# VH-VL binders against f1miw6: the designs that were tried, part 49

Target 1, 251 residues: f1miw6
Amino acid sequence: MPHFAKPLLRNIITRNLFNSIKKKQCLQYLQTLRTLQYDGFTTVYFGETDIPESLVTGEDFSDGYYMPTPTWCVVHAGGSQGWVPWKYRMFLRDELCIKQEDNLFFEFCDVVKKAYGKCAIVVKERRRQDATRPKEGKETEAQAHVPSVVNLTSVTCCPEVAKSYGHKLLTLPSPYNYLNPLDSAWSSLKWFIINNRKEFCLQSVDGVYSYQYILFSDLISKGIERINLSKWRTITTKVRRWENYYLGKLS
Short names: E, the ipSAE of ESMFold2; O, the ipSAE of OpenDDE; V2, 0.75 times the mean of E and O plus 0.25 times the DockQ between their complexes.

## First folded at step 16 (VH-VL; framework fv_acasunlimab_arm2)

Design k3 (at its last look DockQ between E and O 0.01; V2 from the best seeds 0.00; counts 0 for: pae O 12.9 > 2, placed apart)
Fold by ESMFold2, look of step 16:
Structure k3 (fold): chain C 251 residues (1-251), chain A 119 residues (1-119), chain B 110 residues (1-110)
Amino acid sequence: as target 1 above (251 residues)
Amino acid sequence: EVQLVESGGGLVQPGRSLRLSCTASGFTFSDYWMSWVRQAPGKGLEWVGYIYSGGSTYYAASVKGRFTISRDDSKSIAYLQMNSLKTEDTAVYYCARLSYPTDAYFDLWGQGTLVTVSS
Amino acid sequence: DIVMTQSPSSLSASVGDRVTITCQASQDIRYYLAWYQQKPGKAPKRLIYYASNLETGVPSRFSASGSGTDYTFTISSLQPEDIATYYCQQYDSLPYSGLTFGGGTKVEIK
C-alpha cells in the first residue's frame, strides 16, 4: 500500500465505534458531492484559519513591542477555479471578535452565484465538539448528514440562505482532513508568512501598532495572491484523488 | 513484473454465457479499481464496467443486467460473467486497472481476449 | 452517460506536420479527461491525464489542453511512430455514472 494511504488508515483505526459512523458520513458526503457535481453544481470550499502570533512576529518583532500582537481569523473560499472573486475577510480576535455572520454568508452566496451559478458550498464539520453518539445497526441515507445550521468560528453558514440562491450547503466530516483543499491553501499561506515575514519588517509606518498592522495586512494579501490558479488546480486535483480513494475503499 | 492477463475468450453462440478472467500480478490488487473495456473489430473502445476496491460495481447501459463483474482479492483475479450474449458483444475484451490513488483513467491494460458471438 | 464526440474520425498528414484532434463532452467534465494511443493489435497506452498532464516518458511533441466541454490533443511534429488511433476518455461522472470514450481518430502518414 502506498504511504499516501497510511495516515488515513491510522486515523480510521483510532476511531473505533465513531469510526463506523464517520466512515458512513464520509461515503454519504462523497456520493452527495458527486451527484451535485454531475448535476452541474460548482464545488466551492468556504472556511477560515487563524494566524498565530508566532508565525507573524517572530524573534525579530520583539524588540519594538510594548503590547501583545493580535490573533487574526482569515475567511475565504476557493476551488478548482481558484480563489472565489470575493474579498476575503479578517477578524481581529484580540481586540474584539465582532461576528457579522448573517450578512457575510449572504454576500458570499450572491457573489458565487454570479461567478459560477449554482454551487455546492462545502464547510468543515467541527472536529469533536459536534460529534454525536453512534447509531448502531442503521445506515444513514444517501444524502450527507448536515446540521440545521453550520457554524464556522466567525461565520454562521445558513442552509436556507444557500438554498435561496440555488446552492447546496454540505458539511465535510472532520476526520478526513485531506478532503478539504482549503487546508492545503491555508498551509501554503502560513509557509509564505514564515518565509517572508522578515522582508515585511522593513516596511515602516507610523507608530508601533500602525507598523505591525500594515505589515500583517500586506503579508496576508501577498500570501493569498501567491496561491494562484495553478496551485489551486494542483491542490484540488490531489483532493479529488483522495475522494476517489475513499469512494473505492468505502463503497 | 506488473501485468494483467485475460483468459476465457472464444467462440460462443448467441444467447449463451461466457466467463472471462483477469489475473493480476506485481501489485497490491485489493487496492485498485478494476475495469473491463471492449473493442469490436474495426471499432473504437467501449467501457463495459468497473468494480471498486470495496466490491461495488457499475456497468455501461449496453451490458447492464447481462454482465456481472466480480473480484477475488485472495487470488488477485477479476471476472467478467457475460450472459445472454448477442452478436453485438463480439469484441476483444481488455482488463484494465484504474489509476491509484488518482482519478479513474486506465494506467495498466492486459493483452485482450477475443470473444466471438456467432451462430 | 456523458457523450464524448471526437473529431476527426481519421486524418492523414505528412511527417513533421502539426496534428490536432478534438473531443467535445455533452456536459462540463472539469478537466477529467485522458488521452490514449493505440497501435494496431496492441492495448491502448495512456499519454495524457487531467486534460493536459503528460505521462512520464511520453515525448514532448504530444500536448493537450481544454476546459469545460471542449478539449484538444496536439502532436506538434508528426513522426512515423505516431501512426495510431487516438482516443479521449472522460472520468468526471464517478461514481454517479460510468466512463466513456470518444469514437477515436485514426492518424495516418500520407
Scores: ipSAE 0.077, ipTM 0.600, lowest interface PAE 7.0, mean pLDDT 79
Fold by OpenDDE, look of step 16:
Structure k3 (fold): chain C 251 residues (1-251), chain A 119 residues (1-119), chain B 110 residues (1-110)
Amino acid sequence: as target 1 above (251 residues)
Amino acid sequence: EVQLVESGGGLVQPGRSLRLSCTASGFTFSDYWMSWVRQAPGKGLEWVGYIYSGGSTYYAASVKGRFTISRDDSKSIAYLQMNSLKTEDTAVYYCARLSYPTDAYFDLWGQGTLVTVSS
Amino acid sequence: DIVMTQSPSSLSASVGDRVTITCQASQDIRYYLAWYQQKPGKAPKRLIYYASNLETGVPSRFSASGSGTDYTFTISSLQPEDIATYYCQQYDSLPYSGLTFGGGTKVEIK
């Protein structure tokens, strides 16, 4: 069975990594990040992960009937100090009106200000899905457009909002998403869900039907809690090593 | 209009102190690194130092220990405190904005203020 | 500290001539180089950043190239308005890296 290299490794090997522009963006990101760190900013990574219901229920879709299951989006933040002392948020993506809670990023910025002072808030670059058509024409010089706004699926991250709280918003270039420790944290969470979901199941036997309920909120909460400070330090240390490697290689 | 305006230049004796001000307008001052560059009469450009948005500073060896850069974001002003002035410090002093956060290039300049150190 | 050696210190050329200025760094500066134009009695203006990127609004007759320690600035067709002193400037990797200018090149028209 050809061991399908985990999609993460495929993303690292993507031709885009060899793009000089992306390398430059990575270097700029890293230099800026280091500058801010030396300037007394606390680095926090703000992000989201998708948890399909099938991951929680354990439904084996091996039989080809991919029934689209509802997908939950979990939003949280963390860094070298562990999870941010901010309550994670969960959103159901299938609900038509994902009211982007306009205030969520404000709330987050206030909390991290109180907890850490001035912060370098790192978010992932949103993969513009629509860049399918290479419009041939104008090599618009990738002016490092400090994106005026970084939109997560459920949250709008505005640099001006961050600034109003004394923070700096940084965008991690998409080919280098593995430099975000949240990816490792989310992987750990998903692993926890897969391995412990049975412990969070309630069985209800009605006269004719037996129902199995999963305490999803509890499952997520416990999964997040299991990623303790020691684990965060390990993850962030690994990321830092990679950052240093790239700073050395790309400089 | 986006601009920088220097002030505080003049004639000063060796060993004395002088403070220059750079007033910024037309942009979010707190988002940018600021720098000072000087030019002696008939000579080239010499970098003096810069200040990060967070307040950290770095200086050229020629002025280190004598000059101090600071900023007041509430007023959109950068300062250059010059102590123990020498005749060699005679120059037009330019305030300049750095291309933060990606690069440390000068993208905006003031018109400069002349500092003459003479006995 | 990184030393930037700029050459020539001065040149005189005719309108329409190609002008070339070079800047050599004492060590590899990895494309962290900008070029500035300073007209008499005026503040410098950045023309090029990151070795070869032209600033917005700068005429296409201006260009630059280079890598490692060696960089070149070119005016393809010298115009009367191009009378100025030109400077290269290096920036090293952050944090707390110094900035260094070249000695400048005075460009005059014959």
Scores: ipSAE 0.000, ipTM 0.490, lowest interface PAE 12.9, mean pLDDT 84
ESMFold2 (binder alone), look of step 16: mean pLDDT 89; pTM 0.896

Design k4 (at its last look DockQ between E and O 0.59; V2 from the best seeds 0.00; counts 0 for: pae E 7.2 > 2)
Fold by OpenDDE, look of step 16:
Structure k4 (fold): chain C 251 residues (1-251), chain A 119 residues (1-119), chain B 110 residues (1-110)
Amino acid sequence: as target 1 above (251 residues)
Amino acid sequence: EVQLVESGGGLVQPGRSLRLSCTASGFTFSDYWMSWVRQAPGKGLEWVGYIYSGGSTYYAASVKGRFTISRDDSKSIAYLQMNSLKTEDTAVYYCARLSYPTDAYFDLWGQGTLVTVSS
Amino acid sequence: DIVMTQSPSSLSASVGDRVTITCQASQDIRYYLAWYQQKPGKAPKRLIYDASNLETGVPSRFSASGSGTDYTFTISSLQPEDIATYYCQQWDSLPYSGLTFGGGTKVEIK
């Protein structure tokens, strides 16, 4: 009987410890963010979203033949001032070659510096799938491991690069990704795509075949534009309230 | 009904201590930041301090080191312990809730309790 | 600490008049500015939050605007029930930072 209790207790303890660590990380993130805001940094959320082609075409793959449709990755940034004055980027995710554009983050940092001055650039923490085994070792003080590099799918975000432009790079802990207003923006974009894709379709009738073309670039552009400053303010205000909630609860 | 009720005010001599209580009802007390604001007779509003839902406290410079804010979530009560009272501390003391889910605005106020510090 | 300078300290106006109150911060405040109404013998009531948002149930004759260091509260048409002292309040979003009220503006009817 004693053997079954040990694994359950271990799992409970591990979960609790994990939760505690993540809470601490959240608090540290929020405190740092607020401090930077106080110091005059403009908060900018930099991120990406995946848009499967099936979302655009409306193809219902419910019939079990999941043909992996190409997935597009859209990269952009926004904050309380709306979308940053930087042209969003779109990448096709090829199963074979995720070409990371190394220069994209440099370009972004330069643009936001010119537009806003010094910025607190917030990115989501990538869920490291592989951190299965808690190495037993040293209670290393949960120093907010400012990851040396945050890799987005298509873009490498380097703290040193950000710093060279006078910015600060912050990582949002993974359990608290909903504190990123971009998630709401991306949801709005996807909603727009689903509901308006027909308006961006061109039909070409060739003698034997009818082709339907979707003006994908225009669809994305219009979807992004629809998220105006007023909407951004609403989204960021909501996030701010949640931030305050967690600051209050975790402090 | 959502309400705050202050109690514990009265006449005290300088150097003495007094404890105020704020009883909350009609809402989930543990989810809110609570604050104390005072108003001297014929004067403006002065923030005294606040307590987070997590229990951390912050105070105005004028009361720091003398006043302590605490909370009992099981009873839905916030407290203001006032030590080393001065004549300048004479005021109506208001308990106030910060707006949910937690903004730094006051959305609910008690009726206040008068504290008079006099020799 | 951020100091909020409110002006005027008092004013008297006629029913139907436009009333304007100003609050100046000693430094730029970014996120948290509110306006409160306090009637005689009563607790304060929040009218405006986030510098310009009207609280639910507050009459539309009340409005506010501002950014940076300069903020304005306006009653478009003063009513008898508006006799009160009005206060601005700020918080600069820093954890463990204090809140500050303006000195107040007493509004009376002639």
Scores: ipSAE 0.340, ipTM 0.738, lowest interface PAE 2.2, mean pLDDT 86
Fold by ESMFold2, look of step 16:
Structure k4 (fold): chain C 251 residues (1-251), chain A 119 residues (1-119), chain B 110 residues (1-110)
Amino acid sequence: as target 1 above (251 residues)
Amino acid sequence: EVQLVESGGGLVQPGRSLRLSCTASGFTFSDYWMSWVRQAPGKGLEWVGYIYSGGSTYYAASVKGRFTISRDDSKSIAYLQMNSLKTEDTAVYYCARLSYPTDAYFDLWGQGTLVTVSS
Amino acid sequence: DIVMTQSPSSLSASVGDRVTITCQASQDIRYYLAWYQQKPGKAPKRLIYDASNLETGVPSRFSASGSGTDYTFTISSLQPEDIATYYCQQWDSLPYSGLTFGGGTKVEIK
């Protein structure tokens, strides 16, 4: 099938410039990371993942028009040394504007300083949406499939906190998110959840039957501990090999 | 089929220059990092430098400023330009391929070319 | 730079003996280490990568282990064809680090 319209020259030039900018950002990130590693900084990846409750219960159809499924956020960190010896956090997404993440980053920096000394703390660059603050009254129909919006600006807005502990905060450019070993760890956790669900209950507002919510906190804890030091070494080696690939192509 | 062949070695006086070539065959040369490693007679292996697939170079302190690594991907050749040669540069010089796509281990070696620096 | 201290510098052993070679790095190299065999008059050959992974076609009598700063290479039953010099090599902290080798261990039969 022929295309009846093709991109304007302005669009082609914009796409090429944008790709060049993203490639430069990736190269600068990799060069900075490797310089810090050479200078004795321990690399630690700090991040989050979303776990919809339907993933734990297994009932995607049950989250239909009248029973929206809430989404949980898990915050943790790890690297080639395994999970940071820090208690991960879980948040329910409908509890927006708690702003406890600022206090979490201070605590996190103190913990990794005590555990590892100076660290290169890597966080993902978050996508910015034009509708990051949806207006009241326009979210009923639009929320049927809208992805969870998480404002974790406390992590990216606190480079001075990291510096005060002797750490360096790095941002991994968004187009290269798979260079984050946490993404592999999160995938392993989600596979563990799918394959090891114990039980689930839905609390119905119209319910004739009383159900209990599945104890996903225990399931998540077991999934996290299953990602042991050996798994972390595999994950970080795979990421480092991809880093070398991009260093070779972009240098 | 897959091989590296060094050439350009020989006898040279101190202070002179010499250019080594490494011709690659049987693989996509432009995808690989390349390195030079030398071995003085009766001594161990000494890394000289490497060049990324994109062309950036890095050198051992003992040769930095005197040696230059380059590559011509259209000809599948890596080069080592050696300037201001010293007697301690006398060695067998190996061209080596670093593991693609992800590792900086040497997975393919040439047979080496002898460089003798003496008066 | 990362210094690799390899020991012993040479050894002699009988056919069938267990041979052990060590490399110590001046800093944590996070198992990014390979072992090479160089027979007289030949170019080196990689035997082991990522501290413990055996290359295809390498006999199972060869093995290695280690992490952090301390790495060990073992020949479980020395054979006459194993006469060679063995080297370790690290590649941590690219692109700004060198690819440094240990000093080598010459292995001979008594």
Scores: ipSAE 0.045, ipTM 0.559, lowest interface PAE 7.2, mean pLDDT 77
ESMFold2 (binder alone), look of step 16: mean pLDDT 89; pTM 0.907

Design k5 (at its last look DockQ between E and O 0.02; V2 from the best seeds 0.00; counts 0 for: pae O 9.7 > 2, placed apart)
Fold by OpenDDE, look of step 16:
Structure k5 (fold): chain C 251 residues (1-251), chain A 119 residues (1-119), chain B 110 residues (1-110)
Amino acid sequence: as target 1 above (251 residues)
Amino acid sequence: EVQLVESGGGLVQPGRSLRLSCTASGFTFSDYWMSWVRQAPGKGLEWVGYIYSGGSTYYAASVKGRFTISRDDSKSIAYLQMNSLKTEDTAVYYCARLPYPTDAYFDLWGQGTLVTVSS
Amino acid sequence: DIVMTQSPSSLSASVGDRVTITCQASQDIRYYLAWYQQKPGKAPKRLIYDASNLETGVPSRFSASGSGTDYTFTISSLQPEDIATYYCQQYDSLPYSGLTFGGGTKVEIK
């Protein structure tokens, strides 16, 4: 079974990181972001990460029987001010029902408006799996197709919705997904899960069977909480450095 | 001069630990991802793992749970902590730079450091 | 895990000959492929990235192409300095499959 790379990492790797089009998109993104920042918009990164149950249980599938374990999707947001004061959401990815919660982005926009005022909401560009290598030839005018809608796996992010709350929705070009500080945050969360999962285990022994339960919600909650403001500042500072580098390089 | 220099290799017994260092010079270390690649004697290249500028790490299955990659940006050093070493871990270990935005993966390599795991 | 099958494992050709190396992935790796040259006793050097992009400073006699699962590396006119082992590397499926390398192709001159 094709081990699908975790969506997070897959989104970092692009076919042609140095494609002129993608460079231009990056520059546009960065310029727009900086402009908004100067205009008083608070930058907030909105995103998701996948947490397979195997990560939580510690099941070593080294023996080749990769049984696809259920995967949880965690949705949250953060920025230079830390995690947004919005309750993270967790969804079980069921092959059958990707229940897109249509109202989740509305709720999020309302909360960040209340917390920060006008926001630049940054989301990652979803890799179009089937995008054929752009044939070099036609300089199709990169009309900045402001994607009308950015679909996360579990959430639809609509620019019009963002706008209705006074926000701006920005899409981070896929080759530059590592400019999203959430990646580091998610890595930290996953690290925490791996290293602390035992502390969240309950053992139950009945007369015949021994059961081990993991308090998954608590584990996730504590993992998220561990990424404090100081850590966020460090992460965002690093991202800013990268942004500055690209602004200088691509201008 | 832009370079990577690996150090810390040597002879070690199975089950023991060893820490390798990769010292970077001539470039802004924090702006790059770093990776480790190994090559057993007379064999091909094998990716070991990498670390993002943001600190995220990923590992090959063969070393997962045993090896840890870390970095100190203030010193421009990447590390490979190898625990529970096996004879199969015998290899020249290379550190390699994963450059952004000017270049793609593995544009700069160290000369490698030999790790021999033997009883 | 994505397996990279590289062929041939070794070849011997004359100076000026066209040399072709192939790499087949166990699944579609969507152009996420690099080619490296490793000379004896030296670290690998990247020649090609993203399936067909020539690294800066690499001679034009080197080229690569491919799509899906099948990729090709070509030396249009083999030179003495090209004696090396060449490796393909995929980086499509991370982190589980990782940045897996092909088995390598040793290129020698007759």
Scores: ipSAE 0.012, ipTM 0.463, lowest interface PAE 9.7, mean pLDDT 85
Fold by ESMFold2, look of step 16:
Structure k5 (fold): chain C 251 residues (1-251), chain A 119 residues (1-119), chain B 110 residues (1-110)
Amino acid sequence: as target 1 above (251 residues)
Amino acid sequence: EVQLVESGGGLVQPGRSLRLSCTASGFTFSDYWMSWVRQAPGKGLEWVGYIYSGGSTYYAASVKGRFTISRDDSKSIAYLQMNSLKTEDTAVYYCARLPYPTDAYFDLWGQGTLVTVSS
Amino acid sequence: DIVMTQSPSSLSASVGDRVTITCQASQDIRYYLAWYQQKPGKAPKRLIYDASNLETGVPSRFSASGSGTDYTFTISSLQPEDIATYYCQQYDSLPYSGLTFGGGTKVEIK
């Protein structure tokens, strides 16, 4: 009880957050998830996060001009058992570096089948409305804006691929991000990056991209290791309490 | 103090009905899920069913179709309506509260009321 | 339904002894398991939730651990007031699973 944020929970319940259509989607998701859990499916949250290089370097954009920042995408999965025993993936999220094999989700399904048996694989609903350009009407004297870009998922998650391994693929409705424990894990990773980035950064030699990647990979690896089984259990327990709350309120 | 008090137990013949009440005090009843758990004499605990704060109910297979859980939030009372009673329904019936935010472990129990189904 | 197999069904031990009780679930319930103490003539009392979290006010001699299908409850130094029946209870897959209890373990002093 001391750690439960009642004002935050009430804010999530507000009428404009819980319209009738989104309430039905949330209830359907929760009912399906719990049925699968009862049927012996292990719940695994699969997803990605974007890490702009500016987060690693600590640089901010200079006022007065637009400067695109390269963004890395980290793909991983976890649940109440901790991180899946699967090596996370990192990709550059831009047009020049998109050449990844399409079989990553296939490989993932095989790994979790071997580790846990049949799984309920939860992915976030795509939130294309978050990629909206800045709207006019807030501009006074700021001429250079740095737009935030929500990149498409690096991996195509096909329900039929999941089914071929005995898994079920579920989509978490977009307005209920607090029901995704992976979001908390990503926030923890980003906080680790902010607080530890200088220890892992070295001066670029000749500007070779691979050299910087090596240091960045070590930083990410250490950040992921910091999110251990105990942390995962804390995160998933908080999510389960939110799930129970919504199940009770909506049904 | 925070309390749950069951009432309405007694002796009843097979095939008859009985209604149990669980009166809550000391907490905001409408925020909590409530459950019934029973214990046959000399036996272990058996979950009967629960009711959500939103009013939806779920039951153990052994009682589904015969038992109905309901709640009156204005009176802070949960009910267990037991119809078509069988001898194997003889037990002490406990009312229990799930924690807030709710999960299905029970952090508060009443003292129980005995239901005897015989003859 | 998830079957909880609790053992032993009864035990006797001396004051100060270490007591261990186990529960095995018929399928993975992760860490969603609680432990209850029921003294004669009384309602059950929750001691432990989420497999290992000790309830506030419960003596530190009580502990528990486990994950998956195998769970353990321990009294590190048995006291006379610990005479009771102990139950495990799973709560995985709400609301679409039934809740189930172990058969209970009666703990007595020799």
Scores: ipSAE 0.043, ipTM 0.568, lowest interface PAE 7.8, mean pLDDT 79
ESMFold2 (binder alone), look of step 16: mean pLDDT 90; pTM 0.908

